# VH-VL binders against o58714: the designs that were tried, part 14

Target 1, 254 residues: o58714
Amino acid sequence: MRVDLNSDLGESFGRYKLGLDEEVMKYITSANVACGWHAGDPLVMRKTVRLAKENDVQVGAHPGYPDLMGFGRRYMKLTPEEARNYILYQVGALYAFAKAEGLELQHVKPHGALYNAMVKEEDLARAVIEGILDFDKDLILVTLSNSRVADIAEEMGLKVAHEVFADRAYNPDGTLVPRGRPGAVIEDKEEIAERVISMVKDGGIRAINGEWVDLKVDTICVHGDNPKAVEITSYIRKVLEEEGVKIVPMKEFI
Key: E = the ipSAE of ESMFold2; O = the ipSAE of OpenDDE; V2 = 0.75 times the mean of E and O plus 0.25 times the DockQ between their complexes.

## First folded at step 7 (VH-VL)

Design k6 (framework fv_indenebart; at its last look DockQ between E and O 0.46; V2 from the best seeds 0.00; counts 0 for: pae O 4.5 > 2)
Fold by ESMFold2, look of step 9:
Structure k6 (fold): chain C 254 residues (1-254), chain A 121 residues (1-121), chain B 115 residues (1-115)
Amino acid sequence: as target 1 above (254 residues)
Amino acid sequence: EVQLLESGGGLVQPGGSLRLSCAASGFTFSDYAMSWVRQAPGKGLEWVSSISGRGGKTYYADSVKGRFTISRDNSKNTLYLQMNSLRAEDTAVYYCAKDLRYYPSGYFDYWGQGTTVTVSS
Amino acid sequence: QAVLTQPASLSASPGASASLTCTLRSGINVGTYYIYWYQQKPGSPPQYLLRYKSDSDKQQGSGVPSRFSGSKDASANAGILLISGLQSEDEADYYCMIWHSYAWVFGGGTKLTVL
């Protein structure tokens, strides 16, 4: 069994530092690097790409809404033309820094509210996928496992990596329980480990109401926001290795 | 081939304790969830408890919660059921069942022959 | 209050079909559940037969003949086990099961007699 581990990085900007990028980079195979709109700036982007290169981690674009104040976590209504070109612009911006470091981009993972909106809005999903295809048909889209977005990407000829979240509760329909609801976030590392093993070995997990959700597992989202998150990420990697799971970048098997 | 061998049943008085074991062979034990299912004489099946492959998640029927403890020792390929505060209604054949999945999924694809627990004065 | 209800017995002739029902109580929607079916012959432990959620999401147990199939009757809020071409060896107890409220729940069982 082969799985990728991904994390959101490069989210510092200006005088503000966010996350423990150097620490988490040691445990992941794919970095989702902020593209300067919801977070990140040219200096942060260059530094983060270089850090990924130094750790042999694959680089992908992490495009979001143009919402620095809200960290890209607030919904913004976009026309399909806006969404398509916002993606193209942000992917291109990160690519410039990847190229400067002698790297190619592996993937695109939309950020925050954009990621979630694509799950609900088919026209938005198509526009984002078109923006990726405009740039490079060989890029991999990272999106919610077994979602309609994944189906649309495959229909449009874009490679897709099905993403799962071991630290988030699922609804029976395969969507994530919104943050802030009771039980939405799992914090116990042993429970997270049991969930990640179930996702990889069984191809699914129990939803918050106890019903089974089938999941295709290409990549697992892990975190590096703080020391506890890095500890959990390290533990997830250890547990997967103990279970004989091969942790490799998604490009090796997608 | 998969084999599940229950043991530890017997006669016990109400309020007593008993520990059931299930020796497993023929598969990678830690890859699969395990369950206990019981059947009272002449009655239907009743699920008792389940445990995930590494033992990190357990589930219990309301009728046994707080009295029974499921556990496993993956180094010995053995499933356990510690039964305390036994009652007459706990009298049953206790089956060890293998799940098809790591996490309890209800695919009880292999069952042992069972061990009998009798709770009476 | 029983979560699952099955008829206590059912009789059918060899070569005919038997339709075994597993009714969920009011307030539980059969459409969202996997319905698991088990067969138990006298003196033996149960055997897994199949599970059914929908025609696109179902699974037959290993070595279970294709004459065993699952379905649902949404208007009756019930899972259905259909056994076609009944044979004398199909005489057994049949149990349905679901995952409900963090527990596996069995129905009371149906004794199928093949006369």
Scores: ipSAE 0.328, ipTM 0.723, lowest interface PAE 4.2, mean pLDDT 92
Fold by OpenDDE, look of step 7:
Structure k6 (fold): chain C 254 residues (1-254), chain A 121 residues (1-121), chain B 115 residues (1-115)
Amino acid sequence: as target 1 above (254 residues)
Amino acid sequence: EVQLLESGGGLVQPGGSLRLSCAASGFTFSDYAMSWVRQAPGKGLEWVSSISGRGGKTYYADSVKGRFTISRDNSKNTLYLQMNSLRAEDTAVYYCAKDLRYYPSGYFDYWGQGTTVTVSS
Amino acid sequence: QAVLTQPASLSASPGASASLTCTLRSGINVGTYYIYWYQQKPGSPPQYLLRYKSDSDKQQGSGVPSRFSGSKDASANAGILLISGLQSEDEADYYCMIWHSYAWVFGGGTKLTVL
């Protein structure tokens, strides 16, 4: 069995540093690099892409809402035309830096509120997918496992990586429990590890109410926001490898 | 071939303790949750406890919570049930059961023959 | 009140159909649950038969004859195990099971007698 580990990186801005990108890069196989709207800037984008290259990590665009102040976590009502062009712009921006560093883009993972909104709004999902297709039809879309977005993307001819979250509780319908709810975020290292094993080996997880949720697992979202997060990420990789799971970039099996 | 063999049953006085074991073979033991299910004489099935593949997650029936402890040694392919503060109502055949999945989430696809626990003064 | 209720006993003739019911207590919607069924013969451990959530989401145990099938009665808030073409070998105790409140819960079991 093969899985990809991805992390949201390059989310510093100006003189503000966010995350431990250098540390977490050692343990992941795919980096979702902010494209300067919800976070990141041209210098950070260049730096992050170069870091990925140095660590043999694949690079993908991490486009979000134009919401720097809200870190892309506030919902914005976009027209399909806006969504399509916003995606194209951001993917193009990161592409420029990837190309300059001799790298190719592997995937696109929408960020934050955009990521979640696509799951609920089919028109938005289609518009985002069109934006990706305008750039490169061979890119892989990273989206919530078993979401409608995944189906739409495949119907539109785009490759899909089903993403799961190691440290988040799930609703019975396969969506993530909002962070503000009790039990929505799991912090215990051992619990997180076992949940990941369950997801990978069982093809699912128990929802917050105890119901079973079937999941496809292509890529696991892990974090590097702080030293504890990096430790957990390292541990997750170790445990998966001990369980006979090969950790490789998603492009190798999608 | 999957095999589950329970042991450790016997006669014990109320308030006493007993430790059951289940030796597993024929499958990758740590990949599956394991469970204990008991059946009192002439009565129905009652789930007792379950444990995840690596042993990090456990579940208990209310009737045994605080008294029973489920554990496993994956290096020995063995499941355990430590039973303390035993009561007459704990008298039953105790079955070891294999879960379909790593977490207690599937059905019990394989069962042992059971070991008998009798709690009596 | 028990989470799952089964009739204590049921009898049917060879060749007939037997319907075993597993009624969920009020407040628990049967439509959202997998109902698991087990068969137990005297002196033997239980054996898994099948699980049923819906017509599109059901699974038969390995080696279990097709004459065993699952269904639900929403009006009765019950799971149903249907045994068609009843045979003498089908005489056994039958238990339903669900996952509820982070626990496995068994019904009381039904003793099926083949006349």
Scores: ipSAE 0.419, ipTM 0.802, lowest interface PAE 1.7, mean pLDDT 95
ESMFold2, look of step 7: ipSAE 0.309; ipTM 0.718
ESMFold2 (binder alone), look of step 7: mean pLDDT 92; pTM 0.928
ESMFold2 (binder alone), look of step 9: mean pLDDT 94; pTM 0.950
OpenDDE, look of step 9: ipSAE 0.025; ipTM 0.623

Design k7 (framework fv_indenebart; at its last look DockQ between E and O 0.61; V2 from the best seeds 0.00; counts 0 for: pae E 3.8 > 2)
Fold by ESMFold2, look of step 7:
Structure k7 (fold): chain C 254 residues (1-254), chain A 121 residues (1-121), chain B 115 residues (1-115)
Amino acid sequence: as target 1 above (254 residues)
Amino acid sequence: EVQLLESGGGLVQPGGSLRLSCAASGFTFKDYAMSWVRQAPGKGLEWVSSISGRGGKTYYADSVKGRFTISRDNSKNTLYLQMNSLRAEDTAVYYCAKDLRYYPSGYFDYWGQGTTVTVSS
Amino acid sequence: QAVLTQPASLSASPGASASLTCTLRSGINVGTYYIYWYQQKPGSPPQYLLRYKSDSDKQQGSGVPSRFSGSKDASANAGILLISGLQSEDEADYYCMIWHSSAWVFGGGTKLTVL
């Protein structure tokens, strides 16, 4: 079995430092690099792309709402034209830095509230997919496993990687339980490891109400925002390797 | 052929302890969740406890929580149930059951023949 | 109040059909649950029969005849095990089971007699 590990990186800006990018880069196969709207700036973007290159990690765009103060986690109502061009702009901006380092882009993973809104709003999902297709038909969209977004992307001819979250509780319909609700976030590394093994071996997980949710597992989201998150990420990689799972970039099998 | 063999049952006084074992063979033990299910004489089935393949997640029925501990030793292909503070209502045949999945799923596809626990004065 | 309720017994003639019900208590909705069914014959451990959530999301146990099937009655908040073409070997105890509140919960069981 083969799986990709992805993480959000390049989220520093100006004088502000966010995350332990250099540490987490050692454990992942795909980097979602912030594009300067919810986080990151041109210097951070260039540095992060170079760091990924040095660690043989594939680079993807991590576009979000234009919401630096809210870290792209507040919903913003967009017209389809706005969504399409916001994606194209941010992907293009990151591409410039990838090309400057001799790299191609592998994927696009929408950030935060945009990611979640696409799961609920088909017109938004189509507009985002159109923006990606405008740029490069060979890019891979990272989106919630077995979501309607994944189906729409396939219908429109865009490659898709089904993403799972071992540290988040699921609703019975396959959506994530909102942060802030009891039980929404799993913090214990042994419980996270058990969940990741269930996802890869059983093809699913128990929802918060006990119902089984089937999941297609192409990529697993991992974190590097603090030392504990890096420890959990390292442990997830170790556990997957012990279970005989090959950890490779999504482009090798999508 | 999948085989599950329970042992460790017996007669015990209320408040006493027993440790049940279930020896497993014929499958890769660590890849599957395991469960204990009991059946009192002349009564229906009652789930007792479940454990994931690596042992990192355990579940207990409310009736046994705090008194029973499920564990497994994957190097010995053995499932355990440590039963403390036993009560008369714990009297039952205890079955070891294999799950189809790594995480408890409710597909108890193979069952042992059971071991009898009797709690009486 | 029991989470799952099954009638204690049911009788049916050979060749007929039997519907075994498994009623969920008020406050939990049968529509969102997988209902698991087990058969137990005298002197033997239980055997898995099938699970049912919907016609598009169901699974038959290995070697279980197609005359066993699952369904639901949403108005009664119940899972149903239908056994068609009853045979004498179908005489057994039948248990339903769900995953609820981080626990597997069995119903009380139904003794099916085939006369």
Scores: ipSAE 0.343, ipTM 0.717, lowest interface PAE 3.8, mean pLDDT 93
Fold by OpenDDE, look of step 7:
Structure k7 (fold): chain C 254 residues (1-254), chain A 121 residues (1-121), chain B 115 residues (1-115)
Amino acid sequence: as target 1 above (254 residues)
Amino acid sequence: EVQLLESGGGLVQPGGSLRLSCAASGFTFKDYAMSWVRQAPGKGLEWVSSISGRGGKTYYADSVKGRFTISRDNSKNTLYLQMNSLRAEDTAVYYCAKDLRYYPSGYFDYWGQGTTVTVSS
Amino acid sequence: QAVLTQPASLSASPGASASLTCTLRSGINVGTYYIYWYQQKPGSPPQYLLRYKSDSDKQQGSGVPSRFSGSKDASANAGILLISGLQSEDEADYYCMIWHSSAWVFGGGTKLTVL
C-alpha cells in the first residue's frame, strides 16, 4: 500500500514567519505552497519551492481566497468567472517559481474556506476545476475524500487525490467537524497515529458520533505549524512505515 | 479461532483492588480495540471500558471513572482492567470483548466466558 | 431516565413472530443511531446478532439466521428486533445497544420465553 503525506507550506508573509517548513519538509512527500493570496509572498514562494527541491518533495499550488487578513479562512462568495480566474492566476504564479527552480507542479490543493466551500457548492467546484484545466489538465486535484468535488473533477477529466486529515474528527457524512466544536481537533499523537492507520488500512474512520465513514486515502494532510506538529508528523510517518505502508508522492500512483 | 480468556476475578473487600486480565488469541491483537462489559447477578449488561488497538485512546463508563483503568500489553496479547476503590455494586461477571478494528464504537463480535468479581465485607 | 428502555419480558409461541422493542429516551432521535442487538442464553456470554440503522444500512452477524431482522419505529422512537418463525432455541435474553456520548449504552434486556 502507498500513501502520500502533504502539508500546507509557504504561509509566511513579509516579516512574519508562520510554520516550520524546513523541519516538516523532511517528513512529507508533497508540499502545498501558498500562492500569495491567503498567505505567502513571492520571496516565500521561491524559498519554499527551493526547499522542496532540496528535500525531493513534490510541489503543488495551494490557492485560496484573496483574504490575507483572514488567512483564507473566511468564506467569500465568488462568481464562477472569479473562481476560475483566481485559480488560474495563483497556479500560474507558483508555476513561475517552480519553473525557475527547475521543478514541475504536481498538484493543486485549494486552501481553507475555499477548500470547504467547494465541497458544498458544485458550481464553485466546477469553476475551480475549470481554472486548473485552463492551466494544465495533467495536474492532480487534492480534495476531501469521497466528496462531490472528487466526482466532478473526474467527470471533467481531472485526476484526483482523495485527502484525509489525521488530526480532525469527521462527521458521518464524511465532512470535517468544524474546528470550534469540542473534539474537532485531535492533539494526542498516539490517537492521531491510530486514526491514520485505521484510515489507511481499513479505508475509513469512525465519525464523531461513532459511525463508520468510508474513505479513499491517497494523501494524508499533516502539519508543521509548531514543534509539536512536526513531532506528530514524524511519528505518523514512522508508524505508517512500521505498518508496511510506503510513503511516496501522489504522482507515483495517481 | 478467536479466543478470549478472562482471569483475576475473586472475592475482595470494599475499598480493595483487583486486576483482571484477558488473554487473547486467534487474531492480530494490536489491530483491534478491546472492551470490558460486566453483568451483575441477575441483571443486565453494563459497558465498563474500552481501549483502542494501540492503547492510545481509552473510554470509561461514568460509574467507574477515576477508579478503573483499562490497559493492554500488545506484546503479550493481553487486556487488563485495574479496579481500585471497589464497591459492592461492582460485583459482577466481567467479560472481555473484542471490539472493531483499532477503535472502539464498534460492536462486540467475540466475548470471553467471563470472570467473577465479588465485592463483599 | 435510562437512555434505552426494553420490556422486561416477552412471550410468544413457536412459529410466531416476536417483536422486541428498544425505546430511546426523549430527545435522542432513533433515526440517527445504529441499534445493536445481542442474544444471551443462560450461563453463556452474549452473542452479537445484528445492527440496524436503516434498510440500506444494516448488518447481520456471522451465522445469525435470516429470521432475525432489525427495524425502527420512528413514531415510538424505538429500535425493533423482529424474530420470525420463532424457535425454541430463541428463548434467551436480548439486549439492545447504542453508542451515545462516547459510551456504549445497553438496554435493560428482554427475556423472551418461547411457549
Scores: ipSAE 0.181, ipTM 0.717, lowest interface PAE 3.0, mean pLDDT 94
ESMFold2 (binder alone), look of step 7: mean pLDDT 94; pTM 0.951

## First folded at step 9 (VH-VL; framework fv_indenebart)

Design k10 (at its last look DockQ between E and O 0.52; V2 from the best seeds 0.00; counts 0 for: pae O 4.6 > 2)
Fold by ESMFold2, look of step 9:
Structure k10 (fold): chain C 254 residues (1-254), chain A 121 residues (1-121), chain B 115 residues (1-115)
Amino acid sequence: as target 1 above (254 residues)
Amino acid sequence: EVQLLESGGGLVQPGGSLRLSCAASGFTFKDYAMSWVRQAPGKGLEWVSSISGRGGRTYYADSVKGRFTISRDNSKNTLYLQMNSLRAEDTAVYYCAKDLRYYPSGYFDYWGQGTTVTVSS
Amino acid sequence: QAVLTQPASLSASPGASASLTCTLRSGINVGTYYIYWYQQKPGSPPQYLLRYKSDSDKQQGSGVPSRFSGSKDASANAGILLISGLQSEDEADYYCMIWHSYAWVFGGGTKLTVL
């Protein structure tokens, strides 16, 4: 079996430092690089792309709402035309830095509130997908596993990687339990490892209410926010390798 | 062919302890969850405990929680049930069951012949 | 009260059909559960038969004849095991099972007599 490991990074900006990008880069296959709207800036974007190149990690755009102050985690109502062009702009901006380093883009993973809104709003999902297609039809969209967004992307001819979260509780319908709710976030590394193995070997996990959720597993979201998150990410990679899972960039199998 | 062979049953006094074993063969043991299911004489089936393929996740019936411990040794292809503080109500045939999945899923596709535990004074 | 209730016994003639019910306690909706079915003959361990959630989400056990099938009766809040074309070898105890409240729960079992 082949899976990708992805992480959000390049989220520092100005004088603010967010995350342990250099450490987590050693363990992932795909980097979701912030595009300067919810986080990141041109200097961070260039540095992050170069770091990914140095670590043989594939680069993707991590576009979000134009909400630096809210880290792209506050819902913003967009027209379809706004959504389409916001995506095109941010993908293009990151591409400039990738090209400057001699790289191509592999994928697009929407950030935060935008990612979640697309799961609920089909017109928004279509507009975002149109923005990606305007740029390059060969890019891979990363979105929630078995979501309606994934179905829409396939219908529109955009490649999709189904993303799972080993550290998040699921609702029975396959959506994530919102952060901040009791039980929404799993912090124990052994429990996270068991969930990752279930996802790759059994094709699913138990939802917060105990019901089974079927998951298609192309890429697993991992974190590098702090030393514990990096330790958990390292452990997830180790466990997957011990189970004979081939960890490779999503482009090799999507 | 898949084979499961339970052992370690016997007669024990209330409050005593026993350790059950289940020797597994014919499949890649570490890839599958395992379970213990018991059946009191003349009664129905009762699930006791389950364990994931690496042993990192365990589940217990409320009737045994705190008294029984499920474990596995993947290097020896052996499932264990440590039973402490035994009660008369624990008298049963104990079956070892293989799950179809890594994480306990309830698909018990192969069962052993069982080992008998009798708790009496 | 019990999470799952099965009638203690059922009799049916060879060649007929038997419909074995597994009723969930009020407050638990059968529609959201996989219902697992097991057969146990005297002196033998149980054998997996099938599981059923819906017509599009079901699974037959390996080597289990197609005359065994699962369904649900939503108005009775019950899972159903249908055995058609009954044969003498079908005489056995039949158990249903679900995952509920972090535990696998078996029904009390139904003794099917083929006479």
Scores: ipSAE 0.305, ipTM 0.710, lowest interface PAE 4.2, mean pLDDT 92
Fold by OpenDDE, look of step 9:
Structure k10 (fold): chain C 254 residues (1-254), chain A 121 residues (1-121), chain B 115 residues (1-115)
Amino acid sequence: as target 1 above (254 residues)
Amino acid sequence: EVQLLESGGGLVQPGGSLRLSCAASGFTFKDYAMSWVRQAPGKGLEWVSSISGRGGRTYYADSVKGRFTISRDNSKNTLYLQMNSLRAEDTAVYYCAKDLRYYPSGYFDYWGQGTTVTVSS
Amino acid sequence: QAVLTQPASLSASPGASASLTCTLRSGINVGTYYIYWYQQKPGSPPQYLLRYKSDSDKQQGSGVPSRFSGSKDASANAGILLISGLQSEDEADYYCMIWHSYAWVFGGGTKLTVL
């Protein structure tokens, strides 16, 4: 059994530092690099790509809404044309730095509100996928496990990595419980590890109401925002390896 | 073959404490959540508590919350239930039950024979 | 009010079918829950029978005869355990169970007598 560990990185901006990219990079296999809209900047993109290269981590674009102030977490109503071109622009931006550093892009993972909006809005999902296809049809789209987005992407001929979140509670329909709700975010490393094992080995998780949710597990989102997050990521990796799970970049099995 | 053997039951006065144990064998203990379910004399089943495989998550019935503590020692393949501030209504046969893999949210596929707890003055 | 309500007792003849109901409290939609069923014979611990959410999402316990099946009655907001071709050995207490509000909840149980 193989799985990928991904983390959102390169989200610093200017003189503002966000995250422990160097630390978490040691434990992940795929880096989602901000493309300068919700976060990041040209210097940060270059730095992050280099760091990934040094750690033998695969690089993917992490495009979001043009919402630097809101960190891409505020919903924006986009036309399909806007969505398509916004994705193309951002992926292209990161591609330039990846290429300059001798790396190839592996995947695209939408960020924040865009990520979530796609799950609910088919037209938006299609537009984003079109944007990716405009750039490179061989890229892997990272999206919520068993989401409509995944189905649409596959239908449109794009490879998909089903992503799961061990530190988030799930609704019975497979969507994530909003962060503001009690029990929506899990912080205990042991609990998170158990959930990861359940997802990977049993192919699902219990929803917040106790219902079983079937999940496809290609990549697990982990965090590096603070020392505790990094510790949890390290622990997750250890536990998975102890369980006989091989942690490799998603491109190796997708 | 899966085996669950409860122990630690007995007679105790109200306000007293008991510690139940459940020795497990026949399966990889740490991979499965475990639960306690009790049955008062002549009454139905009542879920008491559950614990995940690695012990990172615990659940309790409202009737025992704050008084009972579920725990496990995976190195000993043993489940525990520390019962404090015991009440007459806690009188029951206490069953150890094997739960779903890893997470305590599934069906109880194996049960022990139970251990009897009697709370009486 | 109890989350799950079961009739206290039910009797049926050998060879007949018995339908055991597990009624969910008003406001709780049975359609969104897995209903778990257990059998308990005198002097023995409970035994898992099956779980049922829908016809496409059900599971039979290991070694449980096919004459045991689960279903739901949406109009009654109830889970149903159907035992066809009743045998004398089916005489037992039957409990339904659901996961609700981060707790396992059992019904009161039904004593099935095979006449």
Scores: ipSAE 0.023, ipTM 0.625, lowest interface PAE 4.6, mean pLDDT 93
ESMFold2 (binder alone), look of step 9: mean pLDDT 94; pTM 0.944

